# VH-VL binders against q0atu2, part 398

Target 1, 119 residues: q0atu2
Amino acid sequence: MLDKKARIRTSREYRNVFEKGKRLSGRFLIIYYVENALDNNRFGFITNKKIGMAVIRNRIKRQLRAIVREYQGQVKNKHDIVLVARAGIGKSSFEGMEKDYIAIMKKAGLFARNANKID
Key: E = the ipSAE of ESMFold2; O = the ipSAE of OpenDDE; V2 = 0.75 times the mean of E and O plus 0.25 times the DockQ between their complexes.

## First folded at step 19 (VH-VL)

Design vj6 (framework fv_recibokibart; at its last look DockQ between E and O 0.84; V2 from the best seeds 0.85)
Fold by ESMFold2, look of step 19:
Structure vj6 (fold): chain C 119 residues (1-119), chain A 121 residues (1-121), chain B 108 residues (1-108)
Amino acid sequence: as target 1 above (119 residues)
Amino acid sequence: QVQLVQSGAEVKKPGASVKVSCKASGYTFTDYYMHWAKQAPGQGLEWIGEINPDWGDDNYNQKFQGRVTMTRDTSISTAYMELSRLRSDDTAVYYCARAKYYWTLDAFDIWGQGTLVTVSS
Amino acid sequence: QIVLTQSPGTLSLSPGERATLSCRASQSVSSKYLYWYQQKPGQAPRLWIYDASSRATGIPDRFSGSGSGTDFTLTISRLEPEDFATYYCQQYESSPYTFGQGTKLEIK
C-alpha cells in the first residue's frame, strides 16, 4: 500500500535506475538504487514469472510491499530504489526476506543510522 | 510470434465510454510496460499513457488525465484502455505498444494493429 | 513536456533522390532516447531507428540517423519507391513521451 508519491510509476524512471544506479545483491533480493531530485523516496519492484506459480507470486508481491512499507520511514530520502526478486525467493520465509532487505539496505547506506532492525 | 492484437472498431455516442483491449502473445507480458497512443484521422501520433502490467502503476499524459483509465489482466496477458466522456475529437485510431523497462531498453518495437473508435451523434 | 518539431511537414521527392528529415526538440534529449518510426497509410507505425542512429532489424542501410541534444536527422541516401511514407520521431527522455508531428515523404 505505498503512496503513489513513494512509487516508481513510469517506465522511464525504472530505466533511469538500471542505467545509472548502483546494484547490491542479497540472498533473495537485488536492489538497484540512485539518488533522485525529489524530497522523497520512490520504490519499484521487479517480480516476474520465474519466481513461481500465481499463488507464490502473489504472496511474494504482498510480502515485499509490506516489508518496504514497514521500513520506508527509516530510509534515507532522495532515492529511487528498485527491488528485484531473485528466482529462489519463492522458498523464502517472510522473516528471511525481511532480514535480507535490512542487510542489503544497510550495506547500501540507505537506512538512517537509527533504523529499526530485525535481529 | 510476438504480437499485440487489439479489439475491433467501435462506434460510440458523445458522452459514452469506450474500452479497448490489447492482448499480448509470444513474450512475457510482465516484462514490458504497455503504452497507448492516439492518431486522429490524417493526424500524427499522440502518446496517451502507460501501465506497468505486473504492478499496475500507471502514468498518463496530462491531456487525458481524468478521462483515461489503463488496466490489465495478467492471467490473460491483456491490457485495457478506457476513455470516458467521449467527444467528437476523440474519433481516432488507438494503438497499444510495448516497451521494456529493465535490461533491454528498446523503443516501441511491437505495436498493435490499431482500433478505430468513432464518436458520432 | 518536450515538444518535437519535424521539418519539413511534407517532402516531395523522386525515387533516387536523397531525403533529409529533421527533428528538433524543445530541450535536450539523450540520443539513446530518440527514436524514429515509419508509417504507411492503414498500418501501425514500425520502429525504424533507435538510439538516434541505430537501424532496427531489417532496415536497409540507405537509412541513417544522426544528431544529439536538440537536433536530430533521418537521412535516406537514395530513395526507393517503398520509402514514401510518413516518418515520426519520438523522445523517451521524459514523460509524456511525445512524438513529432511527422514528415510525409511523398512522390513528386
Scores: ipSAE 0.800, ipTM 0.907, lowest interface PAE 0.8, mean pLDDT 91
Fold by OpenDDE, look of step 19:
Structure vj6 (fold): chain C 119 residues (1-119), chain A 121 residues (1-121), chain B 108 residues (1-108)
Amino acid sequence: as target 1 above (119 residues)
Amino acid sequence: QVQLVQSGAEVKKPGASVKVSCKASGYTFTDYYMHWAKQAPGQGLEWIGEINPDWGDDNYNQKFQGRVTMTRDTSISTAYMELSRLRSDDTAVYYCARAKYYWTLDAFDIWGQGTLVTVSS
Amino acid sequence: QIVLTQSPGTLSLSPGERATLSCRASQSVSSKYLYWYQQKPGQAPRLWIYDASSRATGIPDRFSGSGSGTDFTLTISRLEPEDFATYYCQQYESSPYTFGQGTKLEIK
């Protein structure tokens, strides 16, 4: 699981990202991202019931955390990033989800120049 | 119908702990942050803290930090607030209230009916 | 933390009169994050105004919210008997999400 410092924790922090951040849509994910005044990145997640039943949501949550954690060190610093799961994500494989994450993060220019785990 | 239903009144001794529950119905529990507020007799409202029911992330008023613990059980759409090391000035009505946290912010649009906690020797 | 100061503490008026309630913030608050609640004795608070000037669902048009920066106002153009209650402002600009101390609107 992500460290507390690496998570968006408050409702107001989420609101800030949605209000001031940029939005990009992938196949399975939508990301909202905005620069923060910290030295670290924070991640938030939206997994509402449109993506499936509780069992599915729990799986998706676990998978999203895993993906974010794996690539966390390769993301440009000083960003708040919220991942919104799209309805079709429940039918995706982990690999498909990961691929979508990488693609959308690249499109957003959020990976560091020296990132080495991204395809 | 959207509503929050809280547990019944509590009477506790100083030094004890109290755990108040707030059951949500009529809406998706995880789509709203759950907030808690304190209102001492004849006094105003005081914000205690918030919790993200989906991920369990919490944020407390510094005044209550170290004594308050907020949790949730998503399987029964219930939020909990536990206050420990109770003292007389903890005597109050405690409210839970929901607030949307993504897309739009709708303030505390739904409130529980309140739970009276009395701390006395 | 942001401190909200409401004035007056108690406002005594008669039905039909105009009521003006003030909420002053210790620092600037975006109108998007300023709310008003009504509370009657023995009841939970009820959302009354959101975004500083938008009436919540079911709130009569005699209620209006205004203001920006550090000064916000709740106005009741013509008081009805059911309007006598305590009104609280709240800010959601930053944590902790503080309330004003309230203004009690009582019947004269």
Scores: ipSAE 0.907, ipTM 0.956, lowest interface PAE 0.5, mean pLDDT 95
ESMFold2 (binder alone), look of step 19: mean pLDDT 93; pTM 0.947

Design vj7 (framework fv_recibokibart; at its last look DockQ between E and O 0.91; V2 from the best seeds 0.88)
Fold by OpenDDE, look of step 19:
Structure vj7 (fold): chain C 119 residues (1-119), chain A 121 residues (1-121), chain B 108 residues (1-108)
Amino acid sequence: as target 1 above (119 residues)
Amino acid sequence: QVQLVQSGAEVKKPGASVKVSCKASGYTFTDYYMHWAKQAPGQGLEWIGEINPDWGDTNYNQKFQGRVTMTRDTSISTAYMELSRLRSDDTAVYYCARAKYYWTFDAFDIWGQGTLVTVSS
Amino acid sequence: QIVLTQSPGTLSLSPGERATLSCRASQSVSSKYLYWYQQKPGQAPRLWIYDASSRATGIPDRFSGSGSGTDFTLTISRLEPEDFATYYCQQYESSPYTFGQGTKLEIK
């Protein structure tokens, strides 16, 4: 799991991202992102019931954490980023989900210039 | 219909712990943060903390930091608040309340009926 | 933390009168993060006003919320017997999400 300081933890923090952040939609994910006043990034996740039953949601949560953790060091700092799982994500492969994440993050310009393993 | 149902009244001795439950029904449990508030007899409301039922992340009022633990069981849509090292001034009615945190926003739009916790020697 | 101070502590009025309740914040609070609750004895609080000026579902139009910055007001244009209760303001601007100490509206 992500470190505590790398997570959006409070309801107010989530609201800030949704109210002030930019929105981009991918195939399986929607991201909301906004600059923060910290030296680190924080990630939040929305996995509501539309993506599937509890077993599916738990799998998706685990996979999303893994993806975010894998690329965490390559994301530009000072951002709060919320990942919203879309309905079709329950039928996606891990690779498909990862590909979607990379694509949407690139489109958002959130990867550092020297980022690797994203091509 | 949407409702929060809390566990029954508790009587505890100083130094003991109490765990209050809050069962949600009529809505998706994980779509709302669960908050807890304290109301001492004849006094106002005091915010204790919040928990993200989907991920388990918590945020506590510093006043209760170190003594309060919020948890949840998503399988039964139930949130828990445990308060340890009880003292007399912990005597109060404790409420759970939900709050939307994404897409649409509200504060505490649904409340539990409250749980009286009495701390006496 | 943001401290909310309500005034007066107790307001004694008769049915039919106008009630004005004040909530002052120690620092600026966005209107979208200012809420009012009504509570009657032996009951849980109930959301009454959200976003400083929007009535919650089922709340009569004799209730109105206003204000910005550090000064917020709940007004009841013409008091009904069922309106006598304690009213709390709350801020969601920053954690901890503090409440005012409440204004008890009692019948004269």
Scores: ipSAE 0.916, ipTM 0.956, lowest interface PAE 0.5, mean pLDDT 95
Fold by ESMFold2, look of step 19:
Structure vj7 (fold): chain C 119 residues (1-119), chain A 121 residues (1-121), chain B 108 residues (1-108)
Amino acid sequence: as target 1 above (119 residues)
Amino acid sequence: QVQLVQSGAEVKKPGASVKVSCKASGYTFTDYYMHWAKQAPGQGLEWIGEINPDWGDTNYNQKFQGRVTMTRDTSISTAYMELSRLRSDDTAVYYCARAKYYWTFDAFDIWGQGTLVTVSS
Amino acid sequence: QIVLTQSPGTLSLSPGERATLSCRASQSVSSKYLYWYQQKPGQAPRLWIYDASSRATGIPDRFSGSGSGTDFTLTISRLEPEDFATYYCQQYESSPYTFGQGTKLEIK
């Protein structure tokens, strides 16, 4: 469960990430990310209907929240980060999503420690 | 046809609550933040707040904080705004309006027809 | 929060005349986050101008928006009878996404 302060809550904040942020694509996820003016990170999510039926979408949402919560302490502060679920994520395992998240966050340089130890 | 259809007029006593619904059709409900605005008789527009329709995150105008609750039900493409502890100056027309928040962006391009809430003894 | 002040409050003009409606912000607003709406009695507002200067679909080219920073203008080059309404500006720069108090354009 992510704190309210760790969530992108407003439509304007989402727009800012898409307007000014960098994009990095993985197998199941795309991230958009930009520096913010806060002391903390904020996370947003896009899980559109192309993913699948409601049961599948709810599973993906639960798993994405869990993955982000698990690694949030390792993320460099002062970033707004939006995760976009790609088509085909509904067929992924939790472990597959987690591996993809770790890989794209390392490639983006968003982890605060030596990325080689996080795998 | 893209439209937002709101629930009908309400008459309430001071201290009561009101819950206004806003049903979306003709577009993907989860692609657009839902916003709510107030217009008192003969007055201008006042923004109340917004809700992310997919994840449920809300952001309220501080003037309404503590009295307003926004929710939604994605299975029926419907947003809700509940205003509690009603006072006579809450008498107004309440509008819902959509705004896209990713990929392409636009203003409040579609509005509901409005819901008159009257607060009187 | 950003306060939008519209002037004049009421503008009384005849068909065929030019109308100039002002919207002043208490702090800078990016042009892409300044919008205009038209509202007629008994109706919901309608999006008229977005991104300070872009007309919404179906809006006649006699309407033009301009301005930047804190000063924005809606101009109607030659008034038609259907143009008499109330016009609101809105900023989407930062929450709360405030509206101006409106300019009522009346036939006189």
Scores: ipSAE 0.812, ipTM 0.909, lowest interface PAE 0.9, mean pLDDT 91
ESMFold2 (binder alone), look of step 19: mean pLDDT 92; pTM 0.943

Design vj8 (framework fv_recibokibart; at its last look DockQ between E and O 0.79; V2 from the best seeds 0.84)
Fold by OpenDDE, look of step 19:
Structure vj8 (fold): chain C 119 residues (1-119), chain A 121 residues (1-121), chain B 108 residues (1-108)
Amino acid sequence: as target 1 above (119 residues)
Amino acid sequence: QVQLVQSGAEVKKPGASVKVSCKASGYTFTDYYMHWAKQAPGQGLEWIGEINPDWGDDSYNQKFQGRVTMTRDTSISTAYMELSRLRSDDTAVYYCARAKYYWTFDAFDIWGQGTLVTVSS
Amino acid sequence: QIVLTQSPGTLSLSPGERATLSCRASQSVSSKYLYWYQQKPGQAPRLWIYDASSRATGIPDRFSGSGSGTDFTLTISRLEPEDFATYYCQQYESSPYTFGQGTKLEIK
């Protein structure tokens, strides 16, 4: 699991990302991202009922956290990033979800220049 | 119908702990942060802390840090606030209240009915 | 933390009169993060005004919120008997999400 330091924890922090951040949409994910004043990145997640029942949401939640954790060290620092699961994500494979994450993060220019395993 | 229903009144001795529950219904529990507030008799409102029901992330007012613990059980759409090492000035009505944290932001738009906690020797 | 100071502490008026309640912040608060609540004895608070000037669902037109920066106001154009209660302002600008000490609006 992501360290507490790497998580958006408060409602106000989430609101800041939504109000001031940039938005990009992928096939299965929408990301909101904004620079922060920290030396580290923080991640937030939105999984609501439109993606499916609680069991599905829990699975997607677990999978998204795993993906973010895997690529965490390759993301440019000083960003708050919120991942919003889209309705179709419930029918996606893990690989498909990961591919979408990588694509959208690349499009956002959030990966470090020397990032590995993102091709 | 959206509502928050809290557990009943509690009477505790100094040094004891109390755990108040807040059951949500009529909405998606994980779509709102749950907040807790304290209101001493005849006094104003004081924010205690918040918890994200979806992920369990919590944040507390420094005043209560070290004595308060907020948790939730998503399976029954219930939030909990535990206050330990109780003292007389903890006597108050405690409220839970929800707040949206994405798309729309309406602050504390739904409140529980409150739980009176009395601390006396 | 941001301290909200409400004035007056008690406001005694009669039905039909105009009421003006003040909420002053120790530092600037965005209008998006300023809220008002009404509370009657023995009841939980109820959201009354959001975003400094927007009425919550079911709130009568005689209520209006205004202000920016550090000075906010709740105005009741013509008091009705059911309006007599305690009103609290609250900020969501930064944690802790503090409340004002409240203004008690009582019948003169």
Scores: ipSAE 0.892, ipTM 0.950, lowest interface PAE 0.5, mean pLDDT 95
Fold by ESMFold2, look of step 19:
Parts: structure tokens; C-alpha cells; sequence
Structure vj8 (fold): chain C 119 residues (1-119), chain A 121 residues (1-121), chain B 108 residues (1-108)
């Protein structure tokens, strides 16, 4: 999972991303992102109750953690990034979520140039 | 009705631990960070820390470092604060309070009723 | 950490008088992250003013908040008996989200 250093931990940090960040929507996810003053990235998550029952919701949380962890080394540093799960994500496949994440992160310009293996 | 209901008063000896609960009702628990504050008898308010209700990420006042643990159980909309290695100056009323962390920027608009913890030998 | 210093510590006034409560911050605080709470003995604090100057729901218009940067004020234009309580300011600009030490407003 993401180390403490790579997590948005405080409510004030979440508020900053929503207050000052850019927004970009995909099919299953919305990202908000803003440059930070650190040497690293921080990731936050919003997975509200509208996604579904607890078992479905816990599966989505595990899958989102896995996707972010898989690609975190390819993300340009110095960003705070909040992922918001959209209603309907509960019916998505892992591969569908993964492709959606890759697409919106590329469109945001958040992947490093050497990450050409990402589709 | 939006409310936070805390567990009852506790009497503890020095060196023990105490775990205070805070049950939320009337709102979506995962929309609000849960915060904890201390108020010693006749004294002001001191912020202890906060916990993300859904993902469990926490942050705390350095003054309480190593002695405070905050947890939550989303299935029963309840947050917990445990304070260990109690000493006499931990005698205080402990409050929980909520704050929205996305979209709107609500203050601590709802507080629990407080839990008196008394540390005496 | 941002330290909030309230003055005076105790303010003794009579009903009908004007009260002015000060809150000074050790660093700049955005107005939207400066809050005021009222607390009476045996009760939890209650949100009174948010965003430095906005009254919470049900708070009478004799209460007004003002200020920016490092200097903030809570003013009560004409004191009523129910206004005698302790008032705390709080900053939410950066963690830890500190409170001032309080101003006790008591009947002279």
C-alpha cells in the first residue's frame, strides 16, 4: 500500500486540493490535482456510500489502492492527487478502472515521459 | 437529527489506558473527518488529532505523540480515541467533533457531549 | 504551529454594554479558516462564527466577527444576559488546528 509519506493525511490537505486543484473526469473516476511543495506525490481517495454495499465498496477500495500503487513510480512528483470514485464504479472491471486511471492521468499530463508502457 | 454521542465517564489509575467512543448519527459518516479535543478542568480547548473516517489516515498534535491512537468502525459509524500511559494531567473532558473535508469547508459544527476522564490513585 | 493569543483573559461587563474580544495569530490565517466558539459551563463548545465573520445558524446579529491576517475580533454590540460565557477562537489554516486560550466574558 502507499506509505504514509505518499498519502494525503489531513482534512486541510484535502480541502486544499478541492479548493485550488484542477478537475478531470473519466468514466469511473474523477481526479483533482494540484502542485505541492514537497519532493513527492500524495494520494487521497473519496469512495462514498453511493458506490454500493460494503462488500462491493471494499473491493473497489482494494482495487483502487492496487492501481495507484502499480503506477505511482511513473507519476511526476510534486503533486497532491485525489481520486473520486464515481457512482457506477461498482460494476466496472479491474481492467476497466485501470484503463480509466491511465487515460485520465495521461490527459492531465501527470505521467513521466519514460512511462511509454502505459495505455 | 445530526449528533455525536460519546461513551460515559471513566475513572482510571496512572499508567492505565482509556478508550473513548464517539457514535455518529443523522449524516454520512465518511463525509467528515473526526477530530478530538481535550479540556482540562477550568482550562481551554486543545486539539488532539483527526482521522479520515473512510481510509483511516490520521494526524495528531505532537504533544500527544506516542500515547494516542485513533481508530474508527465505518460499519457502526463510530470513532475511537485511546490514550495510554495515563498521568494526572490527563484528567479532562474529551470531545469529538466533525469537519467536512471536501466540497464545503464546514467548521466544527457538531460536537459530542464530552467524556470526563479522571486519573487518580 | 500557529499560536492564537486571546485578550483579555477575562472581560467583566454589564448587560447592554459593547464587548470586544481579540484573537491574535502568530502567523497569517486565511479568514475562511478562523472560527469562534461559545462555551458555557458543563456544555460542549458551540460553533458561533465561521470564516472569521459569518454567523452560524441561529446566532443573533448583535454578534459580528471581523479581521484578517493575524488580528481577529469578535464584537457583541449590546450584551444580553445569555451572552456571558467563554469564547474561543480556532485556526484551521494548518495542522495542528490550535485554539486560543479563551476569553471569559462575565457579569460585572
Amino acid sequence: as target 1 above (119 residues)
Amino acid sequence: QVQLVQSGAEVKKPGASVKVSCKASGYTFTDYYMHWAKQAPGQGLEWIGEINPDWGDDSYNQKFQGRVTMTRDTSISTAYMELSRLRSDDTAVYYCARAKYYWTFDAFDIWGQGTLVTVSS
Amino acid sequence: QIVLTQSPGTLSLSPGERATLSCRASQSVSSKYLYWYQQKPGQAPRLWIYDASSRATGIPDRFSGSGSGTDFTLTISRLEPEDFATYYCQQYESSPYTFGQGTKLEIK
Scores: ipSAE 0.813, ipTM 0.907, lowest interface PAE 0.8, mean pLDDT 91
ESMFold2 (binder alone), look of step 19: mean pLDDT 92; pTM 0.941

Design vj9 (framework fv_recibokibart; at its last look DockQ between E and O 0.81; V2 from the best seeds 0.85)
Fold by ESMFold2, look of step 19:
Structure vj9 (fold): chain C 119 residues (1-119), chain A 121 residues (1-121), chain B 108 residues (1-108)
Amino acid sequence: as target 1 above (119 residues)
Amino acid sequence: QVQLVQSGAEVKKPGASVKVSCKASGYTFTDYYMHWAKQAPGQGLEWIGEINPDWGDDNYNQKFQGRVTMTRDTSISTAYMELSRLRSDDTAVYYCARAKYIWTFDAFDIWGQGTLVTVSS
Amino acid sequence: QIVLTQSPGTLSLSPGERATLSCRASQSVSSKYLYWYQQKPGQAPRLWIYDASSRATGIPDRFSGSGSGTDFTLTISRLEPEDFATYYCQQYESSPYTFGQGTKLEIK
């Protein structure tokens, strides 16, 4: 999983993102994001039992960690970002989830200016 | 119907560990951080730490860092707090309490009944 | 760390009197993140006031919370016998989410 410094670890930090952050919806994900006062990004995740049985939930968690880790170097710094798994995410493929993440992060303007060049 | 039910009282020797459980019912366990607080006999409340119920991210009061471990089991809606290397000033009632971290944000609106931990030689 | 200092430590009053309990923070606390709890002997704390001034469900109108920044107050306009307890303030502005040391409201 992401390094502890790249995680939203406290309830107060989650509340700040939901209270002050912007919201964008994709097919499988909703993202909340807000600028922070750090020199790095922090990622949080909202997943719940309703997305499926334990094996499905564990798969979604593993896949979300992998996607965020894969693209974290392309994300503009100084943001707290919470990914909310929508109820239907359990039926998505890894590729579908990944494409949804890329699209929503681009729409939010959270990828660095050279991200569109590399993809 | 929303409630937190804690495990029973414990008597421990100095140097031992204790693990207190906190079982949630009547609400969606993963929507609320679980917090723990200490109250020594005749004294006030002291916040120990919190744990994300779904992803397990923890955050501890520095006073307890290195001796406290918080865990959870989402399949049985139960949070745990383990305190190691017990000493006499760890004698206290330990409470669990929930705090919503998704959408609407409440204070510690529901508390467990408390678990007395007595550390004596 | 934000230190909350409550005053007085003990407040001795009679039923029917007005009580004023103070909570002062070492750093600014948003009103949204200042809470009050009531605790009676042998019982768990109970949420009493949230967001500095909002009463929790079922809390009588005689309780009012106020304040901002570093100074917060819990007022009981006319004390009832059931109001004699210890009251704690708590900040949720930043971790660690500290409590004040409490004000014991006792019968004179």
Scores: ipSAE 0.816, ipTM 0.913, lowest interface PAE 0.7, mean pLDDT 91
Fold by OpenDDE, look of step 19:
Structure vj9 (fold): chain C 119 residues (1-119), chain A 121 residues (1-121), chain B 108 residues (1-108)
Amino acid sequence: as target 1 above (119 residues)
Amino acid sequence: QVQLVQSGAEVKKPGASVKVSCKASGYTFTDYYMHWAKQAPGQGLEWIGEINPDWGDDNYNQKFQGRVTMTRDTSISTAYMELSRLRSDDTAVYYCARAKYIWTFDAFDIWGQGTLVTVSS
Amino acid sequence: QIVLTQSPGTLSLSPGERATLSCRASQSVSSKYLYWYQQKPGQAPRLWIYDASSRATGIPDRFSGSGSGTDFTLTISRLEPEDFATYYCQQYESSPYTFGQGTKLEIK
């Protein structure tokens, strides 16, 4: 589980990301990202019924948290990042989802230069 | 038809706890933050806090921190607000209200009918 | 926190008259995050104006919202009997999402 400090928690914080952030789309994920005035990164997540039934959504949520947590230390500091799950993610493997995340984050230039788990 | 239906009136003694429910229908429960507001008799509105029904993340007004707990049950599209260590000035009508946070931002566009909580010795 | 001060506290007018309600913020609020609600006795509040100047669904065009920065106004061009109620402004600029103390519009 992501630390409370590492999560986007308020509706206003989400709104800020959507209004001011940049958007990049991957195969299974869309990310919105914007610099924040903090010393830490915060992550938000959007899942909807398009992904699938509750069981599927819960699995995807768990997997997204796991992926974000795994690479959290390698992401450039001072960013708010919202991950939006796309409809096809429900049929993806964990590896596929992880690969998509890495690809999008690389494209966004959000990984630190010394990142070593992004291959 | 979109609506929020709250639980019935409560009468509590000082020091007790109260838990108010808010059942959502007619829309996707997890696509809106659920907010709670307090209105003392003859007074204005006061924001208590908000909760993300999808992930459970909450944010409270500092005034209520330590005494308020917001939760939700997504399986029945119901949000809950629990207020503990009740005192007389907690006597009020409590409202739940939804606010969209994904893509658009429409403030509190749907409200529950309110729940009267009376705290008396 | 951002404090919203509404004025006047009570406004007594007759049907057909023009009503002007003020909402002043202690600090700048983006128009995107300024809202107005109407509340009648025994009822829940109802969203009336969003984004400072946009009428919610079903709201008559005699209602108009304006303002920016720290000064916002709700105007009713010609009062109808059903318009007499309490109006609250609210800011969503930052948490806590505070309300004004309200303006009670009563019939003279």
Scores: ipSAE 0.911, ipTM 0.957, lowest interface PAE 0.5, mean pLDDT 95
ESMFold2 (binder alone), look of step 19: mean pLDDT 92; pTM 0.943

